# Designs tried in a protein design chat: VHH binders against UPF0598 protein C8orf82 homolog. Part 6

Target 1, 218 residues: UPF0598 protein C8orf82 homolog, of Mus musculus (Mouse) (q8ve95)
Amino acid sequence: MWPPSGAVRNLALVLARSQRARTCSGVERVSYTQGQSPEPRTREYFYYVDHQGQLFLDDSKMKNFITCFKDLQFLVTFFSRLRPNHSGRYEASFPFLSLCGRERNFLRCEDRPVVFTHLLASDSESPRLSYCGGGEALAIPFEPARLLPLAANGRLYHPAPERAGGVGLVRSALAFELSACFEYGPSSPTVPSHVHWQGRRIALTMDLAPLLPAAPPP

## First folded at step 17 (VHH; from y1 with A50G R58N V60R)

Design r5
Fold by ESMFold2, fold request of step 23:
Structure r5 (fold): chain B 218 residues (1-218), chain A 120 residues (1-120)
Amino acid sequence: as target 1 above (218 residues)
Amino acid sequence: EVQLVESGGGVVQPGGSLRLSCAASGFTFSSYSLYWYRQAAGIERELIAGIRSGGSTNYRDSVKGRFTISRDNSENTMYLQMNSLRAEDTGLYYCATFDYSSGYWETDYWGQGTLVTVSS
């Protein structure tokens, strides 16, 4: 889709992005070409999702709130078809795959492929969390008891669809909003033990901890 | 149209102080939380401070005790008082506000950023 007209104000530097296609340091880069066709009728694309839930082409040089994909239909299709990458291709570097028609869309993540970004209004006491800018089309019930604060990184997690790894990240601003509801015990002053939600005191289950990489020792 | 305009960035020596402002328009300012984000060269943008509509605040550990977020609802302005500045505080500072109820990126509003440089 074409950008809106009115580009007279901010003529951006278009291609000061190319420092190198590969680093010449000791880091080995995964090699791919966007749109590659390793076999007939198959196209492959490579994506990255940041800790704010914003989706980018993996090789984009500038990743920020201006340059992320925002098209709702694309985001819903991408994330609704996401599954673990068991294709035999790029599994070590791209743990997830979105199958969109004849496209293999590989995804790697700063943290989790599902990042909860918004808390949708509800007619009931049980609002819905939406992820990756997808609104109600990418939403699940909010489960306050299953919020998982992780002391090792200071981040907050919540259940997510199993096809996308079972656990999602709560983006930092939403985690800040929810932190107003946390209760901290004296034996764990950096990790809350309960959440107060809609007048109820709810113990946190911590049942998501085994799904996260690098669980620190107690 | 929602607009957020940061100001107050500049060059300051280590240990110095700086006060950032975020002038807001186009929405009911007092009803929304507001945030300061920071982006240093080569790293992803990070939330450093937030202030809820009711005035309560929280901070990233790396700035707690040195930075103070505040809001003046009569002036539709949010502030960040930055004290004891360090070289790692160098970066582009953004203010932001989000309407969580929609679920879409179009209701996340960002300023253009103001540059803070902490140099000797």
Scores: ipSAE 0.809, ipTM 0.925, lowest interface PAE 0.8, mean pLDDT 85
Fold by OpenDDE, look of step 17:
Structure r5 (fold): chain B 218 residues (1-218), chain A 120 residues (1-120)
Amino acid sequence: as target 1 above (218 residues)
Amino acid sequence: EVQLVESGGGVVQPGGSLRLSCAASGFTFSSYSLYWYRQAAGIERELIAGIRSGGSTNYRDSVKGRFTISRDNSENTMYLQMNSLRAEDTGLYYCATFDYSSGYWETDYWGQGTLVTVSS
């Protein structure tokens, strides 16, 4: 009675393709026209989000608080549908895409497409971190332990929705406010090791560090 | 209504000094952090200095040691003393304050800006 040949379970090494968080590469000026129709019933628009989390038409001459999009419904629709651009169009210059009905909204950014702008007051034990001016509709749980201060560029990052790249930028003013809670040790005066939040001393995990490029985008 | 009004901008030679003022109204001035931003032509708006309600300050590296942010709560006025000005300091300077609890752009308050031009 020959013992049954042990089925070598082919451990399919699911090569976790390290989805390198697509950074907004300031690539080559591409030619486009706002509202162009590459196919019937489709319109393409091109957008830019700045470090403040404000959304603009990419070709806006002036990008400031006056010219940014402020319509909440539009912002919520836009950013809730944001995904990496795999459309075969403008992927290098506009690495993100938001589909809104018949509209293809291409998005580029300097750092991250998700920019955390507000810390929402919550009756709950943990506040929510809101991004791109979308209020409660564009918010995630605040995780103080997962704040990542990056010494290389002096910026602060937080986890963001995976569909939008997994890492978000904390706008500089909010980062300044949050930095008041950071604890610096004598061995590393430029990189905090802990955050004091709601009376608790919390170690920073630095778990987002591998997801960020070592060098700022050129 | 919240109002922020910048003043003190002008034309100055490299190495010169300016003092900007931001007169604030419509909110409890002493309870909020205040910020100076600047925007050069064709460049993204950048935070250059912040002052918390408790008086602690922070600066962008490019202006550290040259600029000083301060506030007078009795006058509801924030200041930016700018020394050793450089050509790269040219831009529109904005005063700002934010209500972080709302989540909306409508509670981000900005002045109209004051122009600083550093030129020989």
Scores: ipSAE 0.919, ipTM 0.971, lowest interface PAE 0.5, mean pLDDT 93
Fold by ESMFold2, look of step 21:
Structure r5 (fold): chain B 218 residues (1-218), chain A 120 residues (1-120)
Amino acid sequence: as target 1 above (218 residues)
Amino acid sequence: EVQLVESGGGVVQPGGSLRLSCAASGFTFSSYSLYWYRQAAGIERELIAGIRSGGSTNYRDSVKGRFTISRDNSENTMYLQMNSLRAEDTGLYYCATFDYSSGYWETDYWGQGTLVTVSS
């Protein structure tokens, strides 16, 4: 389903993993080889999602809009099967796993594995947020009352599927668009109290805040 | 065909100024928000300023007060006035516009970038 990288021979995979792990001094990095087969009939791949919702192989040398995965069927399959990594393998470095047949597709992320990129049917009674470039196939109802602006990092969050961590990041450009709808109270000039949406003034629930750790200090 | 073309990059001293331009074609310019992103070596591409179709703006905190985004709908051109430039402003600057209603990566449009170097 996904293009593999790296050597596929059993001996070459073992040697490549050992050498790369030994040469990674001073940088936190787990040892792996794309397409490795630690058990018969199983293959493992390693992915990264950035704060803009773009998906890459974790070891890609260049990560930008030109090089990200864009194939819709691949993205929909990957993210629709995403779940917490409870495989016993790479759990500390890759908190999420997309299981596709005999493939274990490990995912680590800059912020959240779900990044809302687009707002579908925004003029309708049923607007939807879509994530990671997946269109309607990767979309959920937009809940403006549950938007969470987080002052510690200046980012915006929204409920996401529970299987993918329950909270997703709103990418920065979409967050800028939505910020026009916020109302600030006199006692909290940096955190909005309400959102104005489709002619309604809606109090922000802040119910996602306990699910997000505070950003570490600089 | 949507095209975005940046210009105005160059080498400038710390404390200096530059004005970047983004010439747009292939879409109804006045109907869309436009954005400036930058990418410095070793970091991910970051949004630094946006301007909505109605003309309102937002800025990343690190550039607020130093950079001014603007648009000229009659010339289909967006600008970034960069003042009080610092070494950390060095990088490739990209303009972008997105069709949020599509949901697909293929309707997010990017320019090719213009290099800004703030040296010494």
Scores: ipSAE 0.754, ipTM 0.905, lowest interface PAE 0.9, mean pLDDT 85
Fold by ESMFold2, look of step 17:
Structure r5 (fold): chain B 218 residues (1-218), chain A 120 residues (1-120)
Amino acid sequence: as target 1 above (218 residues)
Amino acid sequence: EVQLVESGGGVVQPGGSLRLSCAASGFTFSSYSLYWYRQAAGIERELIAGIRSGGSTNYRDSVKGRFTISRDNSENTMYLQMNSLRAEDTGLYYCATFDYSSGYWETDYWGQGTLVTVSS
């Protein structure tokens, strides 16, 4: 598998360099108005994703399961076009950007911009993890060997598209379901060594661990 | 139509006990995991306990040893027995069940919540 995990760390440094390229603006980048038009023919909107994978307008007064965006077409468009924010605008506060037509949609997140919410079983042995309520349209192959249980916060992570930070969070309920499959070695009761999946005993690779220090800011 | 209805919330003193119930209908209850979530004022909703269809459980560390989740498949009801209650246990308690197979938010089901207040 190539490139090595260190290449992702270098990508984060490149993004940090782009964020430092704007010297003329400061604190005003953390103040915004939904729908603002800093340039002709563009509109800017500001979003937040929580640890459950629910997407909200960043300034929503109430953020819960009732008020999150649920429209499939919107979610698929938003997350499929997600990339690191290299726009020169709001890069420190909103590390990700979704470009949807004339809209520049900034995103910040509690943990990761990709939050896996469901496990889409199939009649094949190749189930898929879906994220952020997007069903099959926002799904990737499930790789049980690459699940990363992180003892420091008790959370579970899985590979995600590189453009969205390379690592996604497994939401609590799904992590609870998957935790039944973990086997703990002689090391620590909080760090499993293997996962049992579909009758196979699979050693955890831990290859995602270096990527978590490179995660974008919240 | 899937329905989840919580009950049993109320005001209790610190150190007291309370039992919550979640009455379920509209799905094959015995086939699904069920969850209790808690939301304190100004805080995002968090999972505190879960029970799988086969009866195995897990708990958030802050409630482990004090709370017991259980299910009665013959009554289509899940319970949360809460002992040694503390002020930080105050909040709205929601039951939930999720159909993971489709991956849409509309197949995640939530109750309306029942309020637990731990105070003198």
Scores: ipSAE 0.671, ipTM 0.875, lowest interface PAE 1.4, mean pLDDT 84
Fold by OpenDDE, look of step 21:
Structure r5 (fold): chain B 218 residues (1-218), chain A 120 residues (1-120)
Amino acid sequence: as target 1 above (218 residues)
Amino acid sequence: EVQLVESGGGVVQPGGSLRLSCAASGFTFSSYSLYWYRQAAGIERELIAGIRSGGSTNYRDSVKGRFTISRDNSENTMYLQMNSLRAEDTGLYYCATFDYSSGYWETDYWGQGTLVTVSS
């Protein structure tokens, strides 16, 4: 009578560390100098992305369409290399970092580092959603079912690259355009339940909701 | 070339009214959504009202019930009627339109702005 060796399947609860999408917390004004060199042959620069997806030097006095970075190659390089800031420097104030050669480009944002700005026409079945003015080079497939209207702040969100936080803001003008496709039911007049896209009625999944803070950043 | 020219700004007392105009050229006016933005000193530019090609409108909560956006396609002109003006409405007001298909900032078209000052 061989005793049943109870193979305790150690269910390794892979604690899926819910990588809380690092919010751009407008934390404490830190002291820095643009172009500073904390180490030999290293230069540090500090940037800001607004809710329109426009990139600025953080210390720019005027932040508007005229003063934002518009060079496509620069924007593509900058945002394609964007990662969470784990450098040990300015992590609280600048939660994202873009490395370019010997340059460390620290980034803070008003809401999200990825801001969707344009809906690109595609010959494919689905259009592409472009962000931060980067055209086709900074674009992902558009997923209308995964649009998340957030009632708390009235903003619209879409999935973004994981390396850039996983959630992107849809700029207000584009959100306005997309909102024309939303269906509101009588049970929830403020939150759409469906989106009408390309002749199809699609239910909104709301799957991004757990990744967004319940309260707007202060 | 796409051109947007704002007019109608000025100095007004609190509770007063202004009507802004945006004259547009260089594109098929009737086919595009149009927007009013404003920028107060030291604050980022913000969308305050939009009007689609079909005439549907949207407003920022702070201006709802006070501001009305409209368009005249025959005149290629967009308007912003501003009533019950407040000190916080002070700023440079911009007319804008966007080509969403290109994905570049160069296809974002802005006027030069018109200044609205609400002061006692």
Scores: ipSAE 0.656, ipTM 0.857, lowest interface PAE 0.8, mean pLDDT 90

Design r5
Fold by ESMFold2, fold request of step 23:
Structure r5 (fold): chain B 218 residues (1-218), chain A 120 residues (1-120)
Amino acid sequence: as target 1 above (218 residues)
Amino acid sequence: EVQLVESGGGVVQPGGSLRLSCAASGFTFSSYSLYWYRQAAGIERELIAGIRSGGSTNYRDSVKGRFTISRDNSENTMYLQMNSLRAEDTGLYYCATFDYSSGYWETDYWGQGTLVTVSS
């Protein structure tokens, strides 16, 4: 079941033929076959995570909330084993790799591989952000002072594990909810200076900004 | 059983207007934020508007001033008034509501969508 071996492998054969027959002229594409075996006992699969934190096979034609992977054990294993792709294979197109023994699960992202999706209920004073639908198993302490609203793309970021790039995206709906807590200074009415959290007024550190490339111009 | 049902989509010409509705059931409507998302062909689904339980709103920049989100807690219905429609607004429109406290995808609820086509 982890990963879903039967359905994914059958679909990989069909998708490989479809990709070859449907190569877009004049557009550079990464060539791969789902389930390919570049060496004995090694299988390679290719995945995509969108800006909402939903995980798909990279070549799925329909990527929506119905078709994303939802199995908790699979998601937790996949994301907990992410690391930068230093395999020598597909590094430019798939910057991350989730390893399961000899199975290589390549990942590329709309934005960041870690996308914070939920803010977990807690009896403690330190709530936790969870990512990619993984609940407590994929969660870190919420650090409101280190939220980074990025004007170039209108998105919100938060610290994430270093193995996954050190910074994660806060999905749009959660960013909308958190934006109610922002305070804007008179000299910068479009860039917040503080966040109000649990009765405290906290200055935003902005220390994540160097870790993010600016969004391309529209 | 949480259910969200969108309606009001259709074909309009550029510059026209539509009003979308999202009928909700199976949860305490007034206690949750609600969202409109849009998915155009070949483009990832995007949040375009949200309305919190207290009634405050925000919008994606591309729709500010043209779209208005609202809610009627007595009818358990959210609306999206869409004015000055453009070809780029063509897509499948979804309403959604999320319970953030569990951390699991099972507490994210989506409607089935209503299609808006803007063409001459």
Scores: ipSAE 0.816, ipTM 0.928, lowest interface PAE 0.8, mean pLDDT 85
Fold by OpenDDE, look of step 18:
Order: C-alpha cells, then sequence, then structure tokens
Structure r5 (fold): chain B 218 residues (1-218), chain A 120 residues (1-120)
C-alpha cells in the first residue's frame, strides 16, 4: 500500500511587480508633426498637461489659461480614455495615450496626467474631486484620509484612476485651500499627520507615499 | 461679470521694490480666496502667494520673506508687496480667483496680467 505522493502545490508567489506610477519624465524633445499620419487613416496629435491641469497642444508657444482646451466634451472624451502609452511610439516622451477613433492623442505632463482642480459638493456627505476641468464627468470620490502631502516638493497628491497612473496631483491653489484643514504635530512641523474634515479628525494614511518618487523631478 | 485688473508692474533694479494691485469686481470679494501667479518666459505659470477669505496666507518658498500678499475687502482690492526683487522674479504676474464647486475652467477667473521686469 504505497502512500499517496502529496502534490506540493507550488504556490507561485505572483510577485505583484509594484508598477511604479509612470512619472512624466522630462525626456528629450522628440520630432513630430501635429496631425501626422504614420498609417493610412490614422492621425497622431501631441498634448501636454501642466501642473494646473490645463491641457495644451504640446507645441503651443503660449501655455496659459487663454490657450488651454476648455471644451468640456473634448476634455471628458480625452481624459476618460487616457491610459499608459504602450503603443510602441513615443513611449518615453509621451507616457500616456488617449485614443479617439482613428486619432492617437499622445500626452506628456509636468507631474501627473490627472490634476485635481475642483472640489465638488464640498458641503455634502459625498464630496468629489474633479480633475482637468472635466466637471462631474471627470470626478472621483474625495478621500481626505488619503491625501498625501509630499515634503520633498511641497505638492499635494490624491488617489486617481488606475488607468491614469493611480495618483493625481492636486493643483496648487486647491492644495492651498485644503491645507487649511491640516493638523501639524510638534514632532513633524512640516508634514501633517491629520486632516480635519466636516468636523472629524482623520489620520492621514500616507498609503500613496510608496508610489511617488522620494525626490522631486528635476 | 467677474473682472480682475492687475496694475503696478514695471521695470526695477535688483534689490528694488514694487507693489502690485488687483482690482476685483463682479463677485463677493470677501468670500473668496485670491491668488497671485507669475509666468516667466518659457516657464509654466506658478502660484506664488495665496490669501484666504479669512486672511490666512501662504507663499512659495522662493518668495517667502520677500513678498507680502494682502487684501482690502472694503475696496475689493488685493495687493502684492514685493521687496528685494531678483532677476528670477521677472515675469507676467496674474491675479486669480476660483470657484471650486463648478468643476469647469469657465469659473476660473484670471486678470490680464502685469509685467514685472527686474534688470540691472
Amino acid sequence: as target 1 above (218 residues)
Amino acid sequence: EVQLVESGGGVVQPGGSLRLSCAASGFTFSSYSLYWYRQAAGIERELIAGIRSGGSTNYRDSVKGRFTISRDNSENTMYLQMNSLRAEDTGLYYCATFDYSSGYWETDYWGQGTLVTVSS
């Protein structure tokens, strides 16, 4: 009576490769032409998002509030389809891609492709962070506990859609407003430990910290 | 209609001082935070100073100790006192206010800007 050979279930530890949130690295200017057609019936366009969350043509000479895209439908379409660029084209220079029909819209950014710009329904039980000027259509639940103040660059971050890198930048003006709710302890006067939101004292989780570079982008 | 009008820009030598003004109209001035931005040539706009409706202020590190933001609610005017000016302070200075509840760019209000040039 030969004893049954115990099948050692090799638990393949799927090492979840911590996908480091792709930062917009200031890589060297690549050559492109707006509206170029590398393939029949395909057009490629190149965009830039600044630290305010404003979208521009990458080759725009002036990038300000006058020249940014403001069309809501366009912004919603653009950012709702945003994903990491794995197209084999311009991946280093334009780390994100938004597909619209036969158009390939390549995107680079100053920090993050998602920039939170507004706080919707701030007085409600369910406030939402809106990003890149997309109103309610580009908004996610506000999670005050998950705000991440980064001392290295003085910027504020919040969770963002995974498809868009998982971490979003809070634009400076909004960060300034939210910072009024931060509590600083005597042990760390530069990094808040808590946020006061809607009458509650909430500990900051700092769970996004591993996803961000320790050093500011050059 | 919301209007923001900057003034007080000009040419000044390094170490000099300027005072910028932003005259505001078309909204309840006392209820909103106000901001000074600047944009140097070829550089993105940056927030340099903010003042909340309650009067609390914040500054970019590069201007801290040199610049002072203030507001006069009776005159609907915001100010930026700039001392010890440096060449790197050269740029177009914008006054701004935002309605954070809308989610749209149309409720971000900007002035036309005033030019500050610091040169020897």
Scores: ipSAE 0.884, ipTM 0.953, lowest interface PAE 0.6, mean pLDDT 92
Fold by OpenDDE, fold request of step 23:
Structure r5 (fold): chain B 218 residues (1-218), chain A 120 residues (1-120)
Amino acid sequence: as target 1 above (218 residues)
Amino acid sequence: EVQLVESGGGVVQPGGSLRLSCAASGFTFSSYSLYWYRQAAGIERELIAGIRSGGSTNYRDSVKGRFTISRDNSENTMYLQMNSLRAEDTGLYYCATFDYSSGYWETDYWGQGTLVTVSS
């Protein structure tokens, strides 16, 4: 009567490291020099994207519509290659990185690196949502059901490319325009439940809510 | 060519009032939303008030109840009445309008700004 060797299945609890969506809140002032070369033939540059979706050199004294980058090819190249920074350099201060040949372009922001700026007119049934001034080249399908109004900060969010964190900020002016389509119920006057789009009443899914920082407890 | 020209800025004491104007040209004024932004020194520019073509308005919480945005389509002019001004209202105030359909910064139109200084 050989006792059954109970194979203790070591359930390797794969601690799903909840990849906390790296928020751009790296406040630590790190020292850097624009164009520095930590390695031969490598140059590092440091950028900032504001809530309007405009791109700046991080050390720009004035950040406004005059000093922002406007070159379409540059913007498209920059943001199409944007990824979370796992380079081992400046990861806390610049949580995103865009690699362009021998250039390492580090990026930080206050909220999200993808900022939706325009709603492109499309011949197709669904408009495209463009981000960071990149026109059609930096655009995704607009999904009105997936708009997420966040009462905690008064901002509006939309799905963004996964490579860039999966959630994008809708710039305030565009958010104001889109808010005209929101339906508020009597039970929640501050958070819309539906959006009216192209003659349809669409329920907001709120599916992005778990990806955003919880509002500090009142 | 689209032009936005701000005026009415100046120095005012706390609790005082100012009225800013934005004269617009080069586009169908009545068809577009208009916005007031401000930028304090060393701070990112922020939307403080917006008015849609239909006349509906929105305000930043910090200016709610104190500022009033309005538009006169017959004069192609937008206004910002600012009451109960505070030191924190100091900054460069910009008028803006956007064509959202293009996707490019070239169709984001900004004025040159008017300076508002609130100081005792």
Scores: ipSAE 0.929, ipTM 0.975, lowest interface PAE 0.5, mean pLDDT 93
Fold by ESMFold2, look of step 18:
Structure r5 (fold): chain B 218 residues (1-218), chain A 120 residues (1-120)
Amino acid sequence: as target 1 above (218 residues)
Amino acid sequence: EVQLVESGGGVVQPGGSLRLSCAASGFTFSSYSLYWYRQAAGIERELIAGIRSGGSTNYRDSVKGRFTISRDNSENTMYLQMNSLRAEDTGLYYCATFDYSSGYWETDYWGQGTLVTVSS
């Protein structure tokens, strides 16, 4: 049953009734219909998350801040149940899914399914990064040593829950804010070597690099 | 009530200049970072420039040297001076400010956007 909130489910059903979409994948062209029922009492929906952490129906004609899903309960439920797509359906094009009873909610991503958007309790001993607009309910400990700047795309990454791929993207505005804390090595003026956090100088571990397809090996 | 209102968009020839303004109200302007984003047709909205409360800035590589972000805390206004404009700079330009400590979308604030068209 997904989501428990009937209002959010009703909106998704209305959008599904009004449009059909086809999307290209990195492997094969895929076809689907929002709300399709491949089995009795089973419904399938298709979602997209952008590099800002905004969630949309995959076939939405307009994808911007106005049109993204913002309902907190829906977002928390969606991302809390996110797991790798091993359903046998749409695995190449939609690598993640959020399961709610007989509802399969497939997710594809511009970059990563977890996009860190906010930094909670930054003055405390235990600051937390929150993702996808979910506040404290979608938050993990901030680990400044494990921030990974990736020269190939100019983006910043951080550990994320293993069930959601282990690595999340830091959205560009938050990465801009954190960049004030970076120190660059003498041999690499464009890639930081250290982060300064709460009075400490911390060497970046780069241990997330193997999880990213464009990252150099450790 | 936080409000951000962009102005200064228009049609300009390649190589030309425009200055965008973002008038802000409803929050302590000097305490927050401010951002310019750009959205071209068929492309997701992207951060192009930011300015922190202390005045330090950074830019997307594609606009460095051509665009200058600035702020006037006495007028609660942020600016984007755009020089040497190219066809690829065409799009809707948004100003934004975020309360990172909330964790919720409702405390990310966006303007309505101003259109910039660079065409012959």
Scores: ipSAE 0.774, ipTM 0.909, lowest interface PAE 0.9, mean pLDDT 86
Fold by OpenDDE, fold request of step 23:
Structure r5 (fold): chain B 218 residues (1-218), chain A 120 residues (1-120)
Amino acid sequence: as target 1 above (218 residues)
Amino acid sequence: EVQLVESGGGVVQPGGSLRLSCAASGFTFSSYSLYWYRQAAGIERELIAGIRSGGSTNYRDSVKGRFTISRDNSENTMYLQMNSLRAEDTGLYYCATFDYSSGYWETDYWGQGTLVTVSS
């Protein structure tokens, strides 16, 4: 009579640390100097991306289409290397970091560091969303089903590279254009249920909703 | 070359009205959506109104019921009628149009802006 060895399956509750998509909301004004060198041969720069997807020096007095960075190579390099800031420096104020050689480029934003700005090949079978003015080099497949309109703030979101937080903001003008394709049902006049894309009626999955900050309770 | 030229800005008292114009050239005006942005001092530029080529419009909540965007394709001109102006409406107003197919900032076209000041 061999005693049943009760294999206590230690259900390791993998506490899936809900990697709360780091929102850019770091309001704390931190002191820094552009080009500072905390270590030999290292330079630190501080950037801001606005809700239009334009990149600025954080301390730029005027942030507009004239003062934004437009150099494609720079933008591509900058945003392709963008990751959450785990450097131990300025993590609260600048939640994202782009490493470019000896340069540490700290980035903050109002909402998301990836801002979708353009829709490439919209008439093709494989349209792409381009972000931050990076053209084809900074583009991902467009997934109309995964568009997330957020009623709480009136903004539109789309999946973004995981390295950059997994969720991107669609700039307002582009969101306006895309909204023409939304279908609203009688049960929810403020939140679309479907998108019409290339002759297809596609249900919105709303799968990004858990990744966005819960609307403050009414 | 694409050009957008704003006009109609000025100083107005609260409750007053202004009409902004944006004269456009260098592109097929009727085929593109047009936008009004504004930028207040120390604040990010914000979209306040858009009009598609087909004439459908959208407004920022803060200007709904007060502002009206329109376009005259025969004159290649976009307008913004602003009524019941408030101090918070003070800012530089930009006309814009975008080619979404390029992916580059070079095909985002902006005017130089016209200043609207709402003050008592």
Scores: ipSAE 0.931, ipTM 0.976, lowest interface PAE 0.5, mean pLDDT 93

